# Miniprotein binders against BTB/POZ domain-containing protein 19 (BTBD19): the designs that were tried, part 7

Target 1, 291 residues: BTB/POZ domain-containing protein 19 (BTBD19), of Homo sapiens (Human) (c9jj37)
Amino acid sequence: MEPLGLVVHGKAEPFSAALRSLVNNPRYSDVCFVVGQERQEVFAHRCLLACRCNFFQRLLGTEPGPGVPSPVVLSTVPTEAFLAVLEFLYTNSVKLYRHSVLEVLTAAVEYGLEELRELCLQFVVKVLDVDLVCEALQVAVTFGLGQLQERCVAFIEAHSQEALRTRGFLELSAAALLPLLRSDKLCVDEAELVRAARSWARVGAAVLERPVAEVAAPVVKELRLALLAPAELSALEEQNRQEPLIPVEQIVEAWKCHALRRGDEARGAPCRRRRGTLPREHHRFLDLSFK
Short names: E, the ipSAE of ESMFold2; O, the ipSAE of OpenDDE; V2, 0.75 times the mean of E and O plus 0.25 times the DockQ between their complexes.

## First folded at step 5 (miniprotein)

Design S3 (from F3s2 with T5I D9Y S11W K12R S41Y K71E; at its last look DockQ between E and O 0.69; V2 from the best seeds 0.00; counts 0 for: pae E 6.0 > 1.5, pTM E .734 < .8)
Fold by ESMFold2, look of step 5:
Structure S3 (fold): chain B 291 residues (1-291), chain A 81 residues (1-81)
Amino acid sequence: as target 1 above (291 residues)
Amino acid sequence: SKTVIIRIYAWRHSPEEIIRKAWEEARKYAEEGYEVFIIIYGGTEEQLRRILEELKEELEKAGLKVRVEEEDGYIWIIARE
């Protein structure tokens, strides 16, 4: 004979609502966070944070004791994102919004909240658009979120001209930009892609306080200069003299393809077209091997 | 005790700027009595190792007690007076 009990369930909504009422509520609070650049006070409850989240268990300690809450400063997380994390920890549910979901996702990764991370990923994919996709790609590359990265790259490949004009594109890291520049599926012509890369490098140069050429160095090899017409290469050389972007050796390799009338992959410059590559007269010989 | 968590993204910042920013923030909060946790995202392994080594050295020169911990695949620099 086994001792048997029956698990019975109360209604979930009133239980969740009661716990939600404690989010950022000084009632019974025993910890205060100072959050974001505005240094907003956010009241919380140690027992809920620690039992739901190993990061907070470690951060807040496990020692019971009397006392007043000490402030915990979270300088960079936006208040809205932090409140979303608290809502999830308290109620196992959260309302996600397009404008904040990437910051909630970032916090979920930082705090080791695997389920919240997955829920945010599902939401990001659902609301992905031209104005969000580059920032989402950056988050994916930063935290190694391969499935999100693949979805962002595919989206950008389908909306290339619009995506390259966004603020998010200009703010990409070199590591996030490389998968895009390596793609044969971009729907943008190489001349336009070179201009986009220069714009990207200029923004990076201003932010990093480093020369444009130095910022561009990790990515410029992925530009397929052999696809450019001679007049376009000549214009690029003139621009490069005034604002160096591309090593002269790479430009020389593109000129060699023109002079030899061969696309010679053994010499390093890629001759492979992208979906958006506009036709040029010399493209007819790019697939020929060096004689 | 007081705690501050500083996130720094290595992308779009030079190693020198990352070290300077982290050092300034860490010293500021340490002077106010905080234990400072610094996490740096998005750098190459070489960049991160350089940044960690130099930042630890600079913080110790400033008189802070510094330890480095690896948790959940991330590297944390913890500094306090």
Scores: ipSAE 0.151, ipTM 0.625, lowest interface PAE 6.0, mean pLDDT 84
Fold by OpenDDE base, look of step 5:
Structure S3 (fold): chain B 291 residues (1-291), chain A 81 residues (1-81)
Amino acid sequence: as target 1 above (291 residues)
Amino acid sequence: SKTVIIRIYAWRHSPEEIIRKAWEEARKYAEEGYEVFIIIYGGTEEQLRRILEELKEELEKAGLKVRVEEEDGYIWIIARE
């Protein structure tokens, strides 16, 4: 008879607390990280990192030469986020904060920490607000986090006017802005979206040192100019002459919709209203069906 | 071996600035005997390709050995002496 073993479990809390005491502790440490812009030294233990994370196993698996453990520099990782990663690796628990969770999520993705990634995603969804949602959307688009992207878009659809006025909105990449501009459920008028896109492109132009029109080029096609009244189109044309934002051809296609009294999605002039589209006289001639 | 990991968000900088910063940091750390890992996030495929090609050439001109690993949505550039 094979000896019947019984698996018994100790208390998890004292176990985790003991390991937590080693987080950033130079005692028994055999690796040092230099973290963040402030170059903070963070002490860790190779055996724990390599045991819990394949990324660190590969990074640290080269035989430590007989000398002083070579520092690993993580200049772009916030120290708080890195300490949260260590806490999770050492204790299988982490205290997440709204102000740092996206950096912890980013680190979890980078280091292949699937469980920590999932915990961060769940936390982000719970703490989503107008100030966090655009940055969360950016992270979701950057790392292909489809569920988070959907949640962020849905949140912005519900809080469109407030979200479009945030700093986070102005800092979105073109790739992150595109899902928003494609949404039929945005609770803003198209004239307001054009203004928001212009503001976004101005910020991007300054940061990227490129013309406003060049920065806007990837996203302006998603603006539904056919929804604008003739007077608004004329005003847009005048503004566009002073500060190029939208290709003239796209404005011409909007005018064709007025002239023909029909929308033509096949010609690249989307005429579907958004949830927040304000009614205009010419909309009676457009296909305003919600999908 | 000494290792440095540099993360760059492409939407926050011009391609020229990305290349310059990445090159300056890579060179500095490589001269100190670090293996340099540069990760670039975001941007269009065309922008990332341009950054990759130009940065690779500049690093190779500096005498560094460059390895590129492409993953979904980001590029790893590994440079060493």
Scores: ipSAE 0.203, ipTM 0.667, lowest interface PAE 1.9, mean pLDDT 86
ESMFold2 (binder alone), look of step 5: mean pLDDT 75; pTM 0.698

Design Tz1 (from T1, 17 letters changed; at its last look DockQ between E and O 0.63; V2 from the best seeds 0.00; counts 0 for: pae E 9.8 > 1.5, pTM E .598 < .8)
Fold by OpenDDE base, look of step 5:
Structure Tz1 (fold): chain B 291 residues (1-291), chain A 82 residues (1-82)
Amino acid sequence: as target 1 above (291 residues)
Amino acid sequence: TPELQEVKEVIEILMLFVRWLKKYARETGDPELAEQAERLLKEAEDLASKIEKHGDIETLKEQLEKLADEIEKLLERVKSLS
């Protein structure tokens, strides 16, 4: 008769608390990290890191020995996010905060910590607000987090006016802005969306040291200029002459929609109304399907 | 009549576009396009004046369609030059 073993469980809390005491503790530490732009020293334990994370297993190697350069420099991860990662690795728990959760999420993705990633995603969705949503969208697009991307877009659709006025909006990549500009459910008028896109492109132009029109080129095609009244198009043209933003060809296509009174999606000018589109006289002639 | 008002509105929009096209032609240095735009502008103005004089609405619609077709041809030219 093989001896019948029984698995018994101790209290999880004291166990986790004891391991938590080792987070950033030089006691018994055999590896030091230099973390973030501030170059903060963080003490850790190779056996715990390598046991819990394949990234650290590869980074630190299997053999205890002079072969792993200490300190290990991790300049791209913020110290707070790195400490949150360590807390999770050591204790299987972490305290998340709204101000740092996206950094923790980023670190979780980069280090392949699937469970921590899911916990961060759940937290982000729970604490999502107008100030966080654009940054969350950027992270979602960058790492292909489709569910988070959908939730962020839906949130911005519901809070469009406020979201477009945030700093986070101005800091979006072209890739992250495109899903927004494609949305029929944005609660903004097209004239306001053009203004927002211009502001976004101006910030990008300053940061990237590139012309406004060049920065805008990937996204301006998603602006539905045919929704603008003739007077608004004329004003846009004059502004575009002073500060190039939109290709002249796209403005010509908008005028073609007015002249022909045909919303021809096949000709490259989307005439679909957005949820926030203000009614104009010529809209009665455009096939303005709102889905 | 509501139909005459609609025709008037279409002509006004076409006139705005043709004026834009004329401006665009001047800015891009296409004098032929500018001349064609000027001709079409005059035709549109003549049509607008006929509406005020109680012209036949069917004749006005036909002339308006012809004007729109000519404008479409000019737009294709603009696209080919860009």
Scores: ipSAE 0.117, ipTM 0.597, lowest interface PAE 2.2, mean pLDDT 86
Fold by ESMFold2, look of step 5:
Structure Tz1 (fold): chain B 291 residues (1-291), chain A 82 residues (1-82)
Amino acid sequence: as target 1 above (291 residues)
Amino acid sequence: TPELQEVKEVIEILMLFVRWLKKYARETGDPELAEQAERLLKEAEDLASKIEKHGDIETLKEQLEKLADEIEKLLERVKSLS
């Protein structure tokens, strides 16, 4: 029989406070990071990093270098997010803020910190709002966080008009925008969605120094132009002449649908209404048969 | 009158589309496309005139189907050139 023993615990708060005092503290430090765009020095302790995180175990190795070690550069993580990661590794707890939680989440994914990742996800969902949701969607798409992506898409579907007007929307990648444009549940009319897509493409065009049409090319086919009234399609053509957005062949297909009053069942989404699609006077003639 | 109103609205839509196609032809510099679009516009205007005169609904439907067929053929030409 094995000897009987009892695990007993001291108070957690004084233990955590002591370890928290070592975060970014040069005392007893044996590694220095240079983090973020500002290249801020952050002092850390190899034993705590390595025992808590396989990423840091591999990054730092098990043996100190000779002399003063070269700083370890982490250029992609903001300093505030890195300090939050250190706080979690040292104390098993962390204070999360709305302004930085997406950066902490990104770091947790990249460093393989599963528990921190889950804690960040719970916090993001709790504080999710119109001004955060598009940036959260971008993070979810970038790292394949399916549950967060699903929650963000659902939130945007419920608050579509407000969400499409945010700076976060304008800064979405094409890959993050596609799930939104494919959704039948968006509560915006297609005319408004075309305008939102043009605004999005303009921002991308300015940043990438590319034509608006090139920026829009990956997503533009998801716009359902057959839902637009003929007068709206004519107005779109004038806008397209001034600033090209939509390929001519897509415009031709929309006109063909209107002129012939024939839906193409094989095309699927281009003929489907969205939750926010406004009725048009011509809809009564969609059932008028020519053949 | 209700059935005639529906035909009238379809013809108006077709006229808007053919007007767009004519503008597209001018911008691409395609004189054959512009000529075909002009012909279709004149056919649509003729059909609209017959509606104003309260023409026979069955002949209007037949002429509308012919116009739609001609438009479909022209659209396939435009699609193949793009």
Scores: ipSAE 0.010, ipTM 0.393, lowest interface PAE 9.8, mean pLDDT 82
ESMFold2 (binder alone), look of step 5: mean pLDDT 79; pTM 0.729

## First folded at step 7 (miniprotein)

Design S4 (from S5 with T3I I5F I39F; at its last look DockQ between E and O 0.72; V2 from the best seeds 0.00; counts 0 for: pae E 3.0 > 1.5, pTM E .762 < .8)
Fold by ESMFold2, look of step 7:
Structure S4 (fold): chain B 291 residues (1-291), chain A 81 residues (1-81)
Amino acid sequence: as target 1 above (291 residues)
Amino acid sequence: SKIVFIRIYAWRHSPEEIIRKAWEEAREYAEEGYEVFIFIYGGTEEELRRILEALKELLEKAGLKVRVEVEDGYIWIIARE
């Protein structure tokens, strides 16, 4: 067969380096962004943005418009993360760092950059640790990133006691906390989990300027109070009087389980042990897995 | 055309704080000629409705054209002169 034509390629690295030199370079720039809380100016090139990203194509249009060119303000994305997005758009490659990857991922989702999103997800999974996982879970829940959410939940299930002590845990939204509280695989005893939930609710109460009980309302049903020993339940009742967290009805239901020595009828999941549940005498009548 | 994007996570602020912050930033930028896009993520349905109602009233009273879009899990508000 006689070749009729051949696509040939120059060296990729010098080509990429040349394009990288245009990132945040005022030479030939025809658009300026004001980025982040410090309002840092970032210079960019409309043709590269529009060709590589539908979001920017629609945002910038083909015509700059009459009069003085106006900056585009991106008030919430950090400058470092935005520069990473530009590097990817210009060169099809980007250096990712643990400290900024979640913001780059957020930007990739919001700008519709599917490949960058996937690359960031792969990187997050590789660098996931106890101190990052709750923030990563929050990002996953906020933007509907099911793959990342599953990996974060699994990581927390394997490192439960450590993860619950992090600042990231305390800063979770209720929506992000629910998947954790629903898990039978947490390696933490219910008494400790109740304390973690109260700490979480206190932080939320301070931030949202709402009572602790109101902050906790979306999640407290997932606490499995029937697993608590009578002394622990009594202590919880006293704590609840001083700082309401859990509806009285939920505490009453747990007492009924103790009094009747039958806990799992019509209550299902709320009476199931978790991986880290410490055994107690009354557990033998709560579920079929009791030892 | 000037454009500004503002992102707010509802679980990090009280509804009153969200309304105040969004109102002040939107009005300030709109007075400078910006088209303002505000994305509010999270929050309960009732909280988002209260925030939406208050912001729409404040922005329209200030003479701005307001369009509101409701999506799964968030709302976004476009304010322009």
Scores: ipSAE 0.406, ipTM 0.776, lowest interface PAE 3.0, mean pLDDT 85
Fold by OpenDDE base, look of step 7:
Structure S4 (fold): chain B 291 residues (1-291), chain A 81 residues (1-81)
Amino acid sequence: as target 1 above (291 residues)
Amino acid sequence: SKIVFIRIYAWRHSPEEIIRKAWEEAREYAEEGYEVFIFIYGGTEEELRRILEALKELLEKAGLKVRVEVEDGYIWIIARE
């Protein structure tokens, strides 16, 4: 009988504590990172990074030539987020915080750390609030995190008025804003949504150094102008003459809905109500079935 | 070798600014003997493609060896002398 070896396990806590003591420790360190805008030096150990992460294995796998280890500059990674990544790599545990979790999530995606990504996703969903949700949505859309995207959209649908007033909303990409503007479940009136889209486009115009209408072009088609009353549509036309936001053709299509007393989704003007759409007299003529 | 990682969010900059900034930074670090990794996140596939083609051309004209990896909604560019 070949002696059946028995796997025995030591205590996990002392083991992880010992490895944690090496996080950002120059002792036995053979690689230095220069991290964040403050250019903080962070000391690490190539063998641990390469063992735990394929990204670092590929990055650090070449034997350093004889000499001082060359710095790895991570100028755009927050130091706190990078230290959280190291903590996870060294200890298989990490303390997550609401203020930094999205940066840790971003780093986890970037470095291919699937388990850390999952832990971050669980944490984000748990701590999701009005101030975090738009930034979380942006991350979700940017990295194709479909479940997080759905959760963020659902959260914004439930907290639409507050979410549309956040800084995070104003900082959304067009790609991240589109899922929101497509939602029939937004709890805001279309007139308010047009105002929010204008504010978003103004911020984007300043940041991108482009005209407001150009910044708005990819998203304005999702605004349901046919839901506006004639007086509101006229006011929008006047405002649009002063500050172009919406193509004239889209406004004309909204007027056609009024003239014809019918919503024609086939003609590219969605006439479906949103959950927060305030009732107007002409809505009785629009096929406003909630799909 | 010295390594630098640069992350750029496409929705925070114009395509022209992204290309300019990425090229300037990549060239500067490459001249200092760094291997330059550029991550460009966000934007439309079309925008990312335009940025990629323009940036690749600029970096190659500067005498850099360029490797491009396109992953789920972002571009990863590796440039070195």
Scores: ipSAE 0.375, ipTM 0.750, lowest interface PAE 1.3, mean pLDDT 87
ESMFold2 (binder alone), look of step 7: mean pLDDT 77; pTM 0.727

Design S5 (from S3 with K28E Q47E E54A E58L E70V; at its last look DockQ between E and O 0.68; V2 from the best seeds 0.00; counts 0 for: pae E 5.6 > 1.5, pTM E .780 < .8)
Fold by OpenDDE base, look of step 7:
Structure S5 (fold): chain B 291 residues (1-291), chain A 81 residues (1-81)
Amino acid sequence: as target 1 above (291 residues)
Amino acid sequence: SKTVIIRIYAWRHSPEEIIRKAWEEAREYAEEGYEVFIIIYGGTEEELRRILEALKELLEKAGLKVRVEVEDGYIWIIARE
């Protein structure tokens, strides 16, 4: 009689609780991380990290060196996010918070933790609000998270006025701002969008120690200046003389649209309305067909 | 071996500042015998190339062996004695 083996399962909760007790516990620890700007010591166990994560397996190796465990310094990783990663590695569970989930998501991507990444993505979508969405968009663009990017853009389209006034908007990279400026579904007028882009470029100029126009150069082409009235365009020209933001050639192309009473998207002057575009008299001459 | 991982977001700093900060921090830890990992997110391909070339030159002049790994949207620089 072949011994009929039966797989039996214990309770998951006591098992996870026991392993959770080892998170940041120096007991039996053979590796120490120095984490965050505060340089907090975080204790871990090489065998658990290497078993659960290929990144840590490569980083820590299999052989404990004969000496004192060499510290791993993670100066730019928030301690809370790193502890969340450890909790997941040790217990296959984690408590996510709105204020730290994007850092946990970033760490999950960096360390190749696909399941944690997916859990973070699901959580971000559930807790997405006006204050989080621009930062979430930045993360999505940075790591090529297409579905999250689409969700963030769609959220901003629905909450455009509020989103453009957030700190997160001002902190976007050019690469993250471009998908927004390309959207026909933004619920803002082009004059307001130009103002928002100027504010964004000013912040970037201060941070990058570069001229406003140089910071704006990658994104200003997506501004649809042909949608502005002649008086608004003249006011923009005057402001642009005082504080260069937009290439003069782009303003000239907008004036050509007025003179010719036609839009030509092929010539670099997009004339398509946005959802929030306020009607102006000259818009009747622009081929504004929503494809 | 002792390891340090430095993450930098390119859109938060000028290329010159990135090079300076990364070099200063890398040098400090390298002198202490750390393997230094620098990860740079974002930036244009041209900016990233300039940063990489400058950092590689500085690190190599300091006697470090430099390995560069390029992935979609970010770069890893690994420096060790």
Scores: ipSAE 0.342, ipTM 0.734, lowest interface PAE 1.4, mean pLDDT 87
Fold by ESMFold2, look of step 7:
Structure S5 (fold): chain B 291 residues (1-291), chain A 81 residues (1-81)
Amino acid sequence: as target 1 above (291 residues)
Amino acid sequence: SKTVIIRIYAWRHSPEEIIRKAWEEAREYAEEGYEVFIIIYGGTEEELRRILEALKELLEKAGLKVRVEVEDGYIWIIARE
């Protein structure tokens, strides 16, 4: 039998403070990052990065030579978010802020830092507001974060008018927008939702250099045109001639609902009311289930 | 060694644009001696497969050794001399 021993511990704070002092410190540094659009130099230490992070283990697998090596360029991560990641890697703690937490969360997912990811998720939920929620939804959809996605959708459903007017909404992917357009709980009228979808598609069209109609194609059938009054459908047809958004076939299906006095969800023109649907006279005759 | 990490969000670019943007940036850095890491988030499995095949072909024709790693929610392309 080997001699019995006791694990003893020194004070944690001085140990953490010493390691914190090495964050972005050229002393003993053997790697330099150039981060963000400003190309800020950030000094780091391979042993801490590789031992704490699989991403950096893969990235820094070859041994550096003497001196500070040529920089590693991280072209899009903001410096503040990267420094927060380093603080966590060095000290196992970090202060999170509302303005940067989504970028820290993104980095945590990229670098495979499961604990930091969970800590960021808890913080995002706590500080969620109308100006953050669409960007948070996009992050949740991008990385498959189901609980965050559900929380963001519920928040948007409760604050629909405000959320749909944010820059974050306009910058959503089609995949992130679909869960919103499928929701019966949105507190927005369909006429306003059509306008929001057009604004969204215009931003996507500029970014993707594609026609508005092509950008809108993945989501447009989720618009419930049968809920629009005939005058509103006529106005939509005029807008569609000037700037195509919605396939004419979808508008035709909405007119068929008026003519037949019933809905037809099978043809891509859903007519189920949303929480925010404003009443119209023809709604008396649509065959809508509110169960 | 010099290293560059290029991040691309697939929902912000067409597949053709992703291939073009990633190739041009990767070629520029590779000519300056960088090892190039390309991370692509989002996109359908079929779109990502097509993008990966195109980028792998372009990078290998440029004389780089290419390794691909697939992870939940995103894909890594590693080009090294």
Scores: ipSAE 0.163, ipTM 0.603, lowest interface PAE 5.6, mean pLDDT 84
ESMFold2 (binder alone), look of step 7: mean pLDDT 76; pTM 0.710

Design S6 (from S5 with T3V I5L E17R F37W I39Y; at its last look DockQ between E and O 0.84; V2 from the best seeds 0.00; counts 0 for: pae E 2.5 > 1.5, pTM E .787 < .8)
Fold by OpenDDE base, look of step 7:
Structure S6 (fold): chain B 291 residues (1-291), chain A 81 residues (1-81)
Amino acid sequence: as target 1 above (291 residues)
Amino acid sequence: SKVVLIRIYAWRHSPERIIRKAWEEAREYAEEGYEVWIYIYGGTEEELRRILEALKELLEKAGLKVRVEVEDGYIWIIARE
């Protein structure tokens, strides 16, 4: 009978504590990172990074030449997020904070750390609030995190007015804004949504160094202008002459809905109400079936 | 070998500005003998592709060997002498 070996386990806490003591410790360190805009030196151990992360294995896999270990510059990674990654790699544990979790999540995705990614996702969902949700949505859309995207959209649907007034909303990409503008469950009136889209497009125009109308072009088609009253459409046309936002053709289609007294979903102008749509007289003629 | 990692969020700047900034930074480090890793994310597929093609061309013209890894929503560019 081959001697049946028994696997025995020591205490996990002392083991993790010992490894934690090596996080950002120059003792036995053979690699130095220069991290963040402040260029903070962060000391690490190649063997620990390489055995825990395939990205670092690829990055560090070349034997250091006989010389002084050359620094790895990470100028665009926040130091706090990088230290959180190291903590996880060394200890299989990490202290997450609301203010930095999205950067840790981003780093986890970048470095292929699936378990850390999952832990970050669970934490984000737990601490999700009005100030975080748009930034979380942006991360979700950017990295194809479908469950997080759905949770963020649902949260914004429940807190629409507050979420649309956040800085995070103004910083959304077109790709992240589109799921919101497609929602029938937004708790805002279409006139308010047009104002929010305009504010978003103005910020985007400044950031992208492009005209407001060009920045808005991918998303404005999701605005349901047929829900606006004639007086509101006229006001929008005047504002649009001063500051182009919406293609004239889309405004004309909204006027056709008024003239024909029918919603024509087939013509590409969605006439469906949103949850927050305020009632107007002409809405009785629109086929406003809540799907 | 010396390595620099440059992360670029494509939504924060125009593609032209991103390309310029990334190239300037990449060139500086390449001239110092760094291997350059560029991570690009956050733009549309078309924007990311445009940035990738432009950066690849610039890096190759500088005499660097360029490897590209493309996944959904992000691009890695690895350039070395």
Scores: ipSAE 0.218, ipTM 0.687, lowest interface PAE 1.5, mean pLDDT 86
Fold by ESMFold2, look of step 7:
Structure S6 (fold): chain B 291 residues (1-291), chain A 81 residues (1-81)
Amino acid sequence: as target 1 above (291 residues)
Amino acid sequence: SKVVLIRIYAWRHSPERIIRKAWEEAREYAEEGYEVWIYIYGGTEEELRRILEALKELLEKAGLKVRVEVEDGYIWIIARE
């Protein structure tokens, strides 16, 4: 047998603290980032970035500019979130806060930092609340984070009334809104959900510079209009005349269900109740299918 | 070399506004010698294709070399001299 070689270890915390002292430290720095809208300078060290992060390896290359740090502009990431990323890269640890964790998570996805992404996901789930959940859902849908998406949808299902009234809800993309509207577990009545969708579409129309009807088009088929009472459908038609939201064909299918006193999911006018669906007289007929 | 990274969320702006904002910022930095990295997240596949074609045409017309990576849900555009 060959002579033994031993791996021995110094204390981890003093090693980590020494590296932490280099975060945003111009000493020995060979790259300068200009970060965020305020264009704050953040000093960094190429060897640490490149060995810890393939994204920065590609972005920075192997040689710094002659005699001075080369600038790298990160125009949109908040400085606080970027400093958290650097702390993680330098020390393999980071303190996360509720107010910035979604931006740190976004940066982790963008920079390909799988472990930081997972740590941020665990933290987001722990601090999830009604005021954060829609923004978290948007991040999850944008980056395909299925576990976070499931947790956000479940939270909104349990807290539907409050969640649908948040600013975060109004700012969702159509893609992020769809899994909510498809849920049978929402604790909200369909009449209220139609109003929430109109509010959402109005905000989207202002932001996207598109008519309300165009903003709503990707999602309105998920509204279950057959669950509305005839008076509610009539009011919806009047509102639709003044501010178009829902195609007339969808409203016609809902009236057809009322006229025939039967529902038929095969017609694309869904009549499945949600957890929060309030009872109406005609609901007793919706389970009778056309033969 | 100098690099600028520009991140845009497509659900927060019209496609026309995204193209204008990204083009104007990218041109300014490219004229100063920066390599420009543009990430555009979200939006429909059709919207992303429209944005990509418009930005690529504008950047190439300005004389830049353009690399494009298309992923599910986002576009990554690199423009340099």
Scores: ipSAE 0.462, ipTM 0.810, lowest interface PAE 2.5, mean pLDDT 86
ESMFold2 (binder alone), look of step 7: mean pLDDT 79; pTM 0.755

